VH-VL binders against q58428r495to569. Designs and how they scored, part 27

Target 1, 75 residues: q58428r495to569
Amino acid sequence: SGGKDINYIEVNYEIKKGSLFPPGFVDCNENISYNDEVVLIKDDTFLGIGRALMSGFEMKKAKHGALVNIRNVKS
Below, E stands for the ipSAE of ESMFold2; O stands for the ipSAE of OpenDDE; V2 stands for 0.75 times the mean of E and O plus 0.25 times the DockQ between their complexes.

## First folded at step 16 (VH-VL; framework fv_regdanvimab)

Design z1 (at its last look DockQ between E and O 0.92; V2 from the best seeds 0.85)
Fold by ESMFold2, look of step 17:
Structure z1 (fold): chain C 75 residues (1-75), chain A 124 residues (1-124), chain B 110 residues (1-110)
Amino acid sequence: as target 1 above (75 residues)
Amino acid sequence: QITLKESGPTLVKPTQTLTLTCSFSGFSLTTSGMGVGWIRQPPGKALEWLALIDYDDDKYHTTSLKTRLTISKDTSKNQVVLTMTNMDPVDTATYYCAREYYDYYSGSDAFDIWGQGTTVTVSS
Amino acid sequence: ELVLTQPPSVSAAPGQKVTISCSGSSSNIENNYVSWYQQLPGTAPKLLIYDNNKRPSGIPDRFSGSKSGTSATLGITGLQTGDEADYYCGTWDSYKRAYVFGGGTELTVL
């Protein structure tokens, strides 16, 4: 999980540079805004950095289109 | 075998509501990944996507026209209906319905089969 | 509103190659799959390319697609007079939560 003041996105898989689509999404800070820098996590472990393609509120209900542009992944 | 056909009035007056029906065959809107969208094209102008309804009854509308558009489906009749309120002469266009295939897992997304279109003129 | 930018027109002689560009953003072309549509004069659009670079059945391999960053490109080789048409790129825009088309490119074959 994470604090509400951090722009986190929780995923269910080991990410790669590219796009996060809804099936890989678990949860996020709903206060994320479009184009915010976000941190991607899995099981409380930092995985990488991305940019939000929509608000966190929209991410939690989206079924269509990419949610995040994943720009950097931790080795 | 897959076909879509648009039907409705070809002439409407300003302020009237336009109702267009897309009748299709060769697929069902109960099948995962299937959707039907509406696209219009004013004479000599570019394509403009308007709205979409999918198998799961999720609906999407172009932001600029969202308050004027309603989309619905009757899966037992293989029909999708678009209504557009408060018609204006600038809404004169050819209106197409088209099948959208969207793969939830990959994000693949395309309008793969189109109707022939119906031309709607908005004039007093 | 136009979100995707295409050149208004391109032309080339029969047998030659042409490319048509489509420029967008991270919320559309960069992170979502791009399709191309052909609209022959007086007809409905037809899917030409999907998933950035795949051809539906019946589309000859003279048509190709590619994508780099926020830009996509349609390539047509061995131009034929029957290729004269308008060409549109299209993709989902995650921010707008809507599908978007480019402004279209008119191809003239001399």
Scores: ipSAE 0.790, ipTM 0.929, lowest interface PAE 0.6, mean pLDDT 93
Fold by OpenDDE, look of step 17:
Structure z1 (fold): chain C 75 residues (1-75), chain A 124 residues (1-124), chain B 110 residues (1-110)
Amino acid sequence: as target 1 above (75 residues)
Amino acid sequence: QITLKESGPTLVKPTQTLTLTCSFSGFSLTTSGMGVGWIRQPPGKALEWLALIDYDDDKYHTTSLKTRLTISKDTSKNQVVLTMTNMDPVDTATYYCAREYYDYYSGSDAFDIWGQGTTVTVSS
Amino acid sequence: ELVLTQPPSVSAAPGQKVTISCSGSSSNIENNYVSWYQQLPGTAPKLLIYDNNKRPSGIPDRFSGSKSGTSATLGITGLQTGDEADYYCGTWDSYKRAYVFGGGTELTVL
């Protein structure tokens, strides 16, 4: 299964541990729920793992605040 | 140079609707990153964030009062209006409007300029 | 219920250092930028610290901010009588999609 088959968040930058904010957000699985573990991807490449701070539905329209706590970044 | 000023009734009866206007100058609410928020403070108590409207007309409300609050902007007049329905004596407070500066790219978010506040008393 | 927790009061003598803590959670302080506000008696709040540790123009460097995990701290060195005020932390809460303030801390200069 690919990243899009799970709780994926597509980003547009090389992530680092910390927070994902709206400018770095591209798309996500709307089925993501608060506190879900999520996989961060860019161009179908796995970048790391985080924890959702809101639902995927809310992420798509969010302009304020962090979307994901990025916990682990692929080395 | 940047100023905000609250205006509206200072006395409201219970169950009535409070309408407050924030008139500001020195900035435009059409500018990216600009927002205006409302914060209240009951006498001797803590600050309580109420609502926010930004340059893109996105609106945010505190959950506990969401059904009672309406926030809107008139960019041509440099005004933001807060409406609060079904006022109660517990809503007696000083109401502030403040400019929220948030950097979309960095995530920065703070109220950097405040009005002097207007005291609203809810009493029969 | 307060989302951010602050000590209700702190005190110190002039010239001393004080710290004010602000405790939150993963949905607010841990992942969002923290601001601090100073409210002198009978006045509107004033932005003191933003972006965890940055000072607006006009704020002296004896005011400092830091953040670690789900907690933030305001530091004041060289305490002056004019620093006697209420201090509030604030930040965005991602889950609530709302800005949140702490309960405030009353600083008394002895």
Scores: ipSAE 0.855, ipTM 0.947, lowest interface PAE 0.5, mean pLDDT 95
ESMFold2, look of step 16: ipSAE 0.770; ipTM 0.928
ESMFold2 (binder alone), look of step 16: mean pLDDT 92; pTM 0.948
OpenDDE, look of step 16: ipSAE 0.840; ipTM 0.946
ESMFold2 (binder alone), look of step 17: mean pLDDT 92; pTM 0.948

Design z2 (at its last look DockQ between E and O 0.54; V2 from the best seeds 0.00; counts 0 for: pae E 3.7 > 2)
Fold by ESMFold2, look of step 16:
Structure z2 (fold): chain C 75 residues (1-75), chain A 124 residues (1-124), chain B 110 residues (1-110)
Amino acid sequence: as target 1 above (75 residues)
Amino acid sequence: QITLKESGPTLVKPTQTLTLTCSFSGFSLTTSGMGVGWIRQPPGKALEWLALIDYDDDKYHTTSLKTRLTISKDTSKNQVVLTMTNMDPVDTATYYCAREYYDYWSGSEAFDIWGQGTTVTVSS
Amino acid sequence: ELVLTQPPSVSAAPGQKVTISCSGSSSNIENNYVSWYQQLPGTAPKLLIYDNNKRPSGIPDRFSGSKSGTSATLGITGLQTGDEADYYCGTWDSYKRAYVFGGGTELTVL
């Protein structure tokens, strides 16, 4: 129940290594900072690990540019 | 067929304000993922991106000219308007409008269809 | 001066291969998708490559794109005289919150 205190990013698709762009973004922890390690989730399911390319606050407003560098994808 | 066409004055005096209109057909700027941008090219020189407006009415401007540029749209007329204040002879260029293509899965940030361009001369 | 750096010119004989480089930074080429544009003499630019390595419909597979780190490359094989043009790379720059073009590369087919 406390998992939402972590640096999560919710997405709307099955991710792959590379970049997360705004169309695939759903929501995130606003307190994420640039270069933080983040966990990517879909429907509360862990998908992988990435590094933030901007703050979580900025991610919620971004329309262009990569949000996250996705480094590892589950299975 | 998707087309864009630039229109406006071809001659402007220094300090005046330039207003260019991009009239387009074959797509709507109310469609999710669509945007229209302006790019200029001085004679014999490189392309310079100026501004962009998207379907959400979000606007972006090149940092060096941000205070001089205004971009707006009229979706009922399929038009985008660029205004640039305080024109100078260095602003002499061909001005293009172009459609920004969005791929929702990749977030493509490319200009896939361009107008023919309109050449604007700023006389001293 | 320019955010994206390209060689000013490249030349090769008909039938040969040429590559055109585009160097940038983490805020543009590394983290964002790169596009390439062809500008034939006296004409408006035309999209040649998008999303680093994808071709729009109608672009022959002689044109290819790739990216590694902060550098992108356009490849053209089987050069034809009709390929003589200026070539520009372009990408979003997330720090500047603006689109940026390279300085352009003039391709001459000798």
Scores: ipSAE 0.276, ipTM 0.833, lowest interface PAE 3.7, mean pLDDT 90
Fold by OpenDDE, look of step 16:
Order: sequence, then structure tokens, then C-alpha cells
Structure z2 (fold): chain C 75 residues (1-75), chain A 124 residues (1-124), chain B 110 residues (1-110)
Amino acid sequence: as target 1 above (75 residues)
Amino acid sequence: QITLKESGPTLVKPTQTLTLTCSFSGFSLTTSGMGVGWIRQPPGKALEWLALIDYDDDKYHTTSLKTRLTISKDTSKNQVVLTMTNMDPVDTATYYCAREYYDYWSGSEAFDIWGQGTTVTVSS
Amino acid sequence: ELVLTQPPSVSAAPGQKVTISCSGSSSNIENNYVSWYQQLPGTAPKLLIYDNNKRPSGIPDRFSGSKSGTSATLGITGLQTGDEADYYCGTWDSYKRAYVFGGGTELTVL
């Protein structure tokens, strides 16, 4: 489980509601598709939920623009 | 003082290839966060983004013209070149190159300095 | 096939306030920084607003920008005759992996 078997986005910072940009991106499931709901994690810890703005494959290459719309952050 | 200037033919025949050069000074495309984009504007119409190349040689093209567009840079000459194949009268426009200032960390992005533009007419 | 939508024209008398809207979507305006450009007649565009609401050096505070959801707004107070121009919004589109401009708004000073 751990979310890494689903639509996960691994980040390197404590997220907040808004946009995830490339500097905060670490890794993801390449099978993520545009508009998919994704789980944000850091060090195997759940941080929140977002919506993908591109495929996981594209996220790994992305340099410009937001990658995920972070909709909910774990309180 | 940052400047950009477009150069190339002002008259192109249909089906020919347009080659435009953006010569810039006051900054370098080896500097992080720097990029150069091309934007065109048909007479009396809206701005249309065409392509972008950044300091890391990352290239982006508008989807509708992707097969026709090629963008490249020569950092030693401070030049960016745009080629557009199979020109058509509908491609008649003023073509601008502009500096893109991109903040990788914040995601900030804007075209902050523009060339004066060069008018390209496609006609038989 | 414009990604960002602007009103084609707005007008007001000198000294008045005008607003120009720019509507987009989740893949662009909602999640990316919006810029505004002023294009005076017969000239190249000029950066007016960046990062949604920041003014470059030399831009008076009569010009302001804001963003909410999938829409952005340019505000101009104390309208002057010299403000007569075309105004364009622009932003990155994450899905298209491209920069996109609005259709432009013609501002007329009455």
C-alpha cells in the first residue's frame, strides 16, 4: 500500500494548498494521467491530495509550470 | 541595458521556409532562469505564442505549429533562431522575440523584455 | 482556439477606473502565475504585471493585478489618455506545456 502503488507524487517539502512546481517534485507514478487525483507523500508519509495537471511521465521531465493542483492538505 | 532584435526576410513566398534570428545583449542564455520566446501578431489580431528556448536548451512549441517550427540557440553569439516551414499568407504577421524570465523555484514566468518586432509578409 | 478569454473592448473617461478580466482554466490561470502586457498603438508589447499582482520597475501603482480561481483581473485607476492601448493576459499552460495569451482587450479612453 503506502500510496506508492497508486497515483502518488513524492515531494521534498511540506506542502500547502496551491500548486506543486518542479523544484518540490521528487518522483511519481508514470501512469498518472491528466486530471487524475493524486496522493502527495514525503518520506512515505501522506501529506495531501491533489489533481494532476499532466501525466506522470511528463511530470518527470517538466521544468516549467505547475505539476499538480494541491486541493487538500492533511491537518 | 537589455535588448533584443529580430532579423530576417520581410517578404517570403508561399511554401518557403522563414528563418528569423533574435540577437540579444545584456544577458546570457547560459544564465539560469533565462529564456527567449517567439511571439507573432497578425495585423489587427492578438498575440500568439510560438516557441520558447531556455538556458538549459529546453524547447517548447505551440501545438498547432509544432511540425513547422524549430527553435535553437547559439549562446556564443547571443542568438536564437526560429525556422518556420511551408509559409502561407495566413502566417503574415509581426514576429517578436522576447526574453523570458523564469524563476525555477517560485514558478514565476513572464516575458519582460521585447524586441521591436519584424514584419513578415507572405505573398506570391 | 484561444485558451484565455478577455473582453474585446472596454472604455472609460479619464480619471475613472476600469477592470479587464481574463478567464482560463485549472491547467493555466488557476495554478500558474499570470502576467499582463500593455501594447500601445504601433509598438511592441510591454510587461505590465507579473506574478499575478507584481509591477515591474517603472509601472505606476495605478495598475494592479489579481487572481482568483481560474480568472485574473487587471485594474487601472486614474485612467489617463496614455493608457489607451491593447492589453493581454498571459500565463503558462501546464497541460499544453506552452505559454498562452488572451485574445486581448482594447481600452479606449473617452
Scores: ipSAE 0.850, ipTM 0.947, lowest interface PAE 0.5, mean pLDDT 95
ESMFold2 (binder alone), look of step 16: mean pLDDT 92; pTM 0.946

Design z3 (at its last look DockQ between E and O 0.94; V2 from the best seeds 0.82)
Fold by ESMFold2, look of step 16:
Structure z3 (fold): chain C 75 residues (1-75), chain A 124 residues (1-124), chain B 110 residues (1-110)
Amino acid sequence: as target 1 above (75 residues)
Amino acid sequence: QITLKESGPTLVKPTQTLTLTCSFSGFSLTTSGMGVGWIRQPPGKALEWLALIDYDDDKYHTTSLKTRLTISKDTSKNQVVLTMTNMDPVDTATYYCAREYYDYWSGSDAFDIWGQGTTVTVSS
Amino acid sequence: ELVLTQPPSVSAAPGQKVTISCSGSSSNIENNYVSWYQQLPGTAPKLLIYDNNKRPSGIPDRFSGSKSGTSATLGITGLQTGDEADYYCGTWDSYRRAYVFGGGTELTVL
């Protein structure tokens, strides 16, 4: 149920492999679970794939620590 | 220049509540990115992080002790207070307070200045 | 079952080099910044390395840090007898929403 097509995370910048921290985060599917594969988007455009480091509910309020391990970035 | 000092009782009985105060100078918890955390160390054992309160009054607690810990601050007095309920002999340790410097934008995070610690013994 | 695993002890002669490892996971070491702390006997811990590889003012350059994947390493060159201490890695853990320390490594300078 954690398919990559339904677990979105919206960001505010052009991503690179590495970590997504709170300043780059805009919004997400709050039902994402820890370790789910997630799709990163900006302006409704697919940017890449990552792994959640916390639930989507927690991402929406987090101010401390990395939110997503960004694994693959669309060229 | 920058200092932190722990104060409170050094001997408590089992089931009592421990209250520790961290008094600090040379920085303010009104400054973005500043926080104060509590870390303990049982005799001969490893460091154990307990709790943290930051500038924005966000609070974090180690999950195993969350129901026993309360952390608060008084920014006008440059103090942070930790309370720990239902003390037990296994809680005997040196308790440190330390400044956390966290940069929101980069994610940089460290405990850069530590107090000298206060030893608390829990005994019947 | 510590969150961050360190060897219990390491040793080397004065003037030599030693490394101390710290093993964790994607929610901590891999994606968050790692710090190292030195605790001399009978004293409070002191920040030695922050941001994986940076030294605070006053820390000599013979102390270095690095990380790769879910592991971090503290390097100490030119060992001195005054370096005998316990060394702890530490980092934020995003899943636990908590700071975590390793179990510590006792350095003996022979």
Scores: ipSAE 0.809, ipTM 0.928, lowest interface PAE 0.6, mean pLDDT 93
Fold by OpenDDE, look of step 17:
Structure z3 (fold): chain C 75 residues (1-75), chain A 124 residues (1-124), chain B 110 residues (1-110)
Amino acid sequence: as target 1 above (75 residues)
Amino acid sequence: QITLKESGPTLVKPTQTLTLTCSFSGFSLTTSGMGVGWIRQPPGKALEWLALIDYDDDKYHTTSLKTRLTISKDTSKNQVVLTMTNMDPVDTATYYCAREYYDYWSGSDAFDIWGQGTTVTVSS
Amino acid sequence: ELVLTQPPSVSAAPGQKVTISCSGSSSNIENNYVSWYQQLPGTAPKLLIYDNNKRPSGIPDRFSGSKSGTSATLGITGLQTGDEADYYCGTWDSYRRAYVFGGGTELTVL
């Protein structure tokens, strides 16, 4: 899918502006780097755009702290 | 009711390893959201976070000292141990252990209960 | 290197209000909850504010916290002589995967 070919982060909830924390994290492109712009998706649906606060690799392991700054949410 | 207390040597020689123990009561490090962190404060200087271990045995260390720090827990004894290798006079400080409460779901995070601290002097 | 920046000192007379700023970045203050700690002379730090603006039990409502963007602020109204202390902000840093403290602010009651 197009979303999975970019800096995608899959989430399990309806996002809003703010922080994505580990409980809402499902999966991501492991190649995401710190400060990368990322696309938030749920069930292959685009939800919004954020800024990565760590690498995708680290996100998959993270259990503490915010993962992404969610900047824009699709209305 | 909740207390933490630091113990260990108060005098360490350069290059030696410091081992500090945090003994706590009133809570369990098997409880979700509980953690114990170590923070130090050189005389007249700012607080410096060193390391953290939580109920799930996740460990975090400050990057600048990561290679020198080891943190572990013994839940049966309600103790957390911090080791710091290759001590130097610059490591002279009051060392605190403190309970960290963090909410995995909300992201809440704070050190809400502190030990009284133990002063460690590194000197030959 | 200090990750969070605080003014080294602030001062005010009894009864007045004072604010202490804490400046960070996207990886810490902007996206993680900020706590404030009070350290009276010769004592261990005490949690003063958590989750940006919440007070633990026993902390009077004279103390308040707020956060906007990459900065947090501690407010103290009705300043008392007993408020003379060092104040530290702290928060988790997602990029560093570490807790970080500010450099501390010395509050003097004139």
Scores: ipSAE 0.857, ipTM 0.951, lowest interface PAE 0.5, mean pLDDT 95
ESMFold2 (binder alone), look of step 16: mean pLDDT 92; pTM 0.947
OpenDDE, look of step 16: ipSAE 0.832; ipTM 0.946
ESMFold2, look of step 17: ipSAE 0.703; ipTM 0.916
ESMFold2 (binder alone), look of step 17: mean pLDDT 92; pTM 0.948

Design z4 (at its last look DockQ between E and O 0.87; V2 from the best seeds 0.76)
Fold by OpenDDE, look of step 16:
Structure z4 (fold): chain C 75 residues (1-75), chain A 124 residues (1-124), chain B 110 residues (1-110)
Amino acid sequence: as target 1 above (75 residues)
Amino acid sequence: QITLKESGPTLVKPTQTLTLTCSFSGFSLSTKGVGVGWIRQPPGKALEWLALIDYDDDKYHTTSLKTRLTISKDTSKNQVVLTMTNMDPVDTATYYCAREYYDYWSGSDAFDIWGQGTTVTVSS
Amino acid sequence: ELVLTQPPSVSAAPGQKVTISCSGSSSNIENNYVSWYQQLPGTAPKLLIYDNNKRPSGIPDRFSGSKSGTSATLGITGLQTGDEADYYCGTWDSYKRAYVFGGGTELTVL
């Protein structure tokens, strides 16, 4: 259940509101579509919510540009 | 001293293929975070990004011209080549190559050094 | 066709301040770093501002950049005749997976 069954983005850092770039990206659900709401997780821990700026498939290949707009961070 | 210089034909006939070469010095396209892009500018009009190739041979093209554009690099020669097929008078422009230097960690991206540009006229 | 929108022209007298706006969207300006380029008449563009608000070496602090939401702004104080040029904003578009420029702004020094 832990988000990995839905639109999840796995990251390697403690996120903040703003943009997720490729260096902070670890993995994601390839079925994510542009403009989808996504859950940011690290080590199976929920970190926040964002909006996808491209498909999950593209995220895995992306080297340039922001991947997700991080809108809410867990307090 | 970092320099880029465009070379190729300055006159092309309609339907012909344009091949432009960007020769650069002072940096290597093997360096992480480095790329070379092509930008054109029709007379009296705005800059238009065309394509980009980076140190890892990752290539990007503007969607409107994707089927007509190819970009490649020869790192050993410090050259990047752009080809554009089926040229039309509307493609008449000054073509620039420029170094893209992006911060791998922050994701920042900018064209920090530009060539002087080469003017390409498409005419019968 | 243009992804980023700029005013076509701005003008001011020497010594004055001008601002040039650049409006985009979530896929570009809001989430990616904005750069500004100066193009003097008959010359190649020159990087003026990068990372929204940073100046390359040699660029005077009269030039400044800022970003808020889906818009970016270039500020020029103490306007000089030598500042007369075209100015372009640019940034990466994540959705298009492409770099995009604004339409350019012609700055005239009165």
Scores: ipSAE 0.860, ipTM 0.949, lowest interface PAE 0.5, mean pLDDT 95
Fold by ESMFold2, look of step 16:
Structure z4 (fold): chain C 75 residues (1-75), chain A 124 residues (1-124), chain B 110 residues (1-110)
Amino acid sequence: as target 1 above (75 residues)
Amino acid sequence: QITLKESGPTLVKPTQTLTLTCSFSGFSLSTKGVGVGWIRQPPGKALEWLALIDYDDDKYHTTSLKTRLTISKDTSKNQVVLTMTNMDPVDTATYYCAREYYDYWSGSDAFDIWGQGTTVTVSS
Amino acid sequence: ELVLTQPPSVSAAPGQKVTISCSGSSSNIENNYVSWYQQLPGTAPKLLIYDNNKRPSGIPDRFSGSKSGTSATLGITGLQTGDEADYYCGTWDSYKRAYVFGGGTELTVL
């Protein structure tokens, strides 16, 4: 329940700064809003933070365009 | 050789529905990463993107016209159809269809081949 | 409200160079690929530049593209009278879930 309130985005690869595109996306909190700060995870491991370029609901359906601007990547 | 050609009425009365067909050859809409979009240009004015349909039937419409626009495809006929309801004189423009090529993995995206365009006048 | 802003016009003499700017935002130019289109008088648009800075076959290297932050630039060197046209930038906007074009720039070769 507590985890459900986190603005998480699950990805399938090790990220770097830049754009997250649809093929790298796995799942997210669909309640994320445009411009929200988001946390990027893979297999429950924190990878970094970014800023949403669309809502989480839209991310789940998107086939065009960047989903997230990845700002910081965990060393 | 890749070609697209727009067809449909060139004169439409206010309130009527416009239906335009894009007939294309040299590529298939079943190919991953391929789409067909519609763009219009009023006389002497800028390009305005209207709608897009891709290979897996995903559809996008400009927000301001979303309730007036329908886009569909027939992959076996190499056709895409745009329908716009409740036409108004401000909708007078040249209408283009164009092939979109994009790479989902890299995010590459462009309209690389355009039709000649068809001019539609909305007048009483 | 312009989504992508271009200067309305630019001009220069034959043989000179010009640049055409295209200003946008994080949801379009910054995080998505930018293309440029040339529209000669009375013709359909033609792709000049894709993927920010790549040229399709047949486009001479005196046409170039670049991008920095939320702005993109088309460069044209060795201007010719045949370059008189309207030039449009275009890109996907992730927030609008739509492709967007700039307002266009009319190039005049003195």
Scores: ipSAE 0.584, ipTM 0.895, lowest interface PAE 1.3, mean pLDDT 92
ESMFold2 (binder alone), look of step 16: mean pLDDT 92; pTM 0.948

Design z5 (at its last look DockQ between E and O 0.94; V2 from the best seeds 0.70)
Fold by OpenDDE, look of step 16:
Structure z5 (fold): chain C 75 residues (1-75), chain A 124 residues (1-124), chain B 110 residues (1-110)
Amino acid sequence: as target 1 above (75 residues)
Amino acid sequence: QITLKESGPTLVKPTQTLTLTCSFSGFSLTTSGMGVGWIRQPPGKALEWLALIDYDDDEYHTTSLKTRLTISKDTSKNQVVLTMTNMDPVDTATYYCAREYYDYWSGSDAFDIWGQGTTVTVSS
Amino acid sequence: ELVLTQPPSVSAAPGQKVTISCSGSSSNIENNYVSWYQQLPGTAPKLLIYDNNKRPSGIPDRFSGSKSGTSATLGITGLQTGDEADYYCGTWDSYKRAYVFGGGTELTVL
């Protein structure tokens, strides 16, 4: 279970504070809603926390624009 | 030299459908990062984004007019067509097509080259 | 109704500096790149600034862009009479999945 059950977003890079764009997006929970707090993970490793800018369902289809506002990155 | 040019009727009656064509040259909608958008501007008012279609057949529409708008492309002809149904005098505006330059990796997005615009008047 | 807010008008004398603000939200300005467009009277818009602060070729360095939080700013130094125009900010809105423009700012050179 863990982070992949609740508001997770899987990414393919080492994130930094700012925006997540589609190229860095791998997968997510489709139940994520706009403005939800989300957990960014890579290879089952926690990377940080952000705020969803759209639903998880829409993220999977998104090509333009930022998907998540990355607010905190694990140090 | 990159150019875009709008063509279509300049006078439309209320309830009729407007069909505008954007003919472009100097680039291709098969090239990654390329898109063509439509923007209109009523007389003396602000720019209003309407729709966008990109190289990967991804389409976007302004929500307020989504049910009335259709955007399509013919890559072989270097044309993008916008249709807008049930025209109303409030839709009177100059309609522009413009090239979108989108960097998929960086998220960069801007309309860098514009057509001269075509004025469409909706009147009975 | 307007997603991006601009002052309706600004004015200054030749040689002076002016700034035009563009206020948005996290779904647009804060997280997406902002562009600025110049529209001279009776002409089509022209890209002036892209990626928050970059100038296309041919745009003088008198024009500058910046972004902080949910707001963007266009700066014009050494104002010239030829700068009299309407200026629009624009950016992608991730929530709406749409491009959005500001309401425009009319710049008058006194």
Scores: ipSAE 0.431, ipTM 0.888, lowest interface PAE 1.2, mean pLDDT 93
Fold by ESMFold2, look of step 16:
Structure z5 (fold): chain C 75 residues (1-75), chain A 124 residues (1-124), chain B 110 residues (1-110)
Amino acid sequence: as target 1 above (75 residues)
Amino acid sequence: QITLKESGPTLVKPTQTLTLTCSFSGFSLTTSGMGVGWIRQPPGKALEWLALIDYDDDEYHTTSLKTRLTISKDTSKNQVVLTMTNMDPVDTATYYCAREYYDYWSGSDAFDIWGQGTTVTVSS
Amino acid sequence: ELVLTQPPSVSAAPGQKVTISCSGSSSNIENNYVSWYQQLPGTAPKLLIYDNNKRPSGIPDRFSGSKSGTSATLGITGLQTGDEADYYCGTWDSYKRAYVFGGGTELTVL
């Protein structure tokens, strides 16, 4: 299935509800916009759903502040 | 121990450029997580964050004033400099510099040590 | 048009308790750590609460902080006349990529 055109956020850890900060971020679709619904993945495995707090382009460069509001985690 | 002190002119005329220097001691902007920010407060009004520069040379500016603000640092002198162009009487305020501690890993973020402030009047 | 909204003033008698609210959004209060600052008359602000609910060394435990959703609250118990000050909430805003302060709350101890 296609990955790069989906609003994905790749992370490096098992997430929980809350905020994604830069150290947990790996990569994303840079075309994500502020307030977009996003899917969080690790090693192509779906982990949960969040809402972007900035654009995907900015997420790739960010060193300060939360990137994503993680709203739901797969149980 | 840790101190910050603002210096610069106390009176400027409209349209002039304001240059303020924050001189600090007891910490270094080479240390991870350290930053220096500028906050102003017009008489009788609220605090307004202006700009920040951190140990890793990242710079941030309040959006509404971004085109008027420049922030820079001299790590060897323990100084941070703010410039604000095209001063107007509405910019009359007390200007503070403050240390920002930001923890990259946790996202912890606070202005934990403040200078005493310097009052700048913009008047013809 | 402030990003963070606080009541302009609150008052209470010595010994009483007050709370000061700070309302924001998902890009600031909800997802970033909140700090509170005390500004005594004629002085620079001082950090009072950080990381939503933690006290720096030297801040008595009658000052407390909490956060729920897009709102933060400063609590002060056992009010003293020396607590008369302006109180500001502050936090990072991820969308604006800037730090933001609330409009401030003037506490009067009657």
Scores: ipSAE 0.807, ipTM 0.933, lowest interface PAE 0.6, mean pLDDT 93
ESMFold2 (binder alone), look of step 16: mean pLDDT 91; pTM 0.945

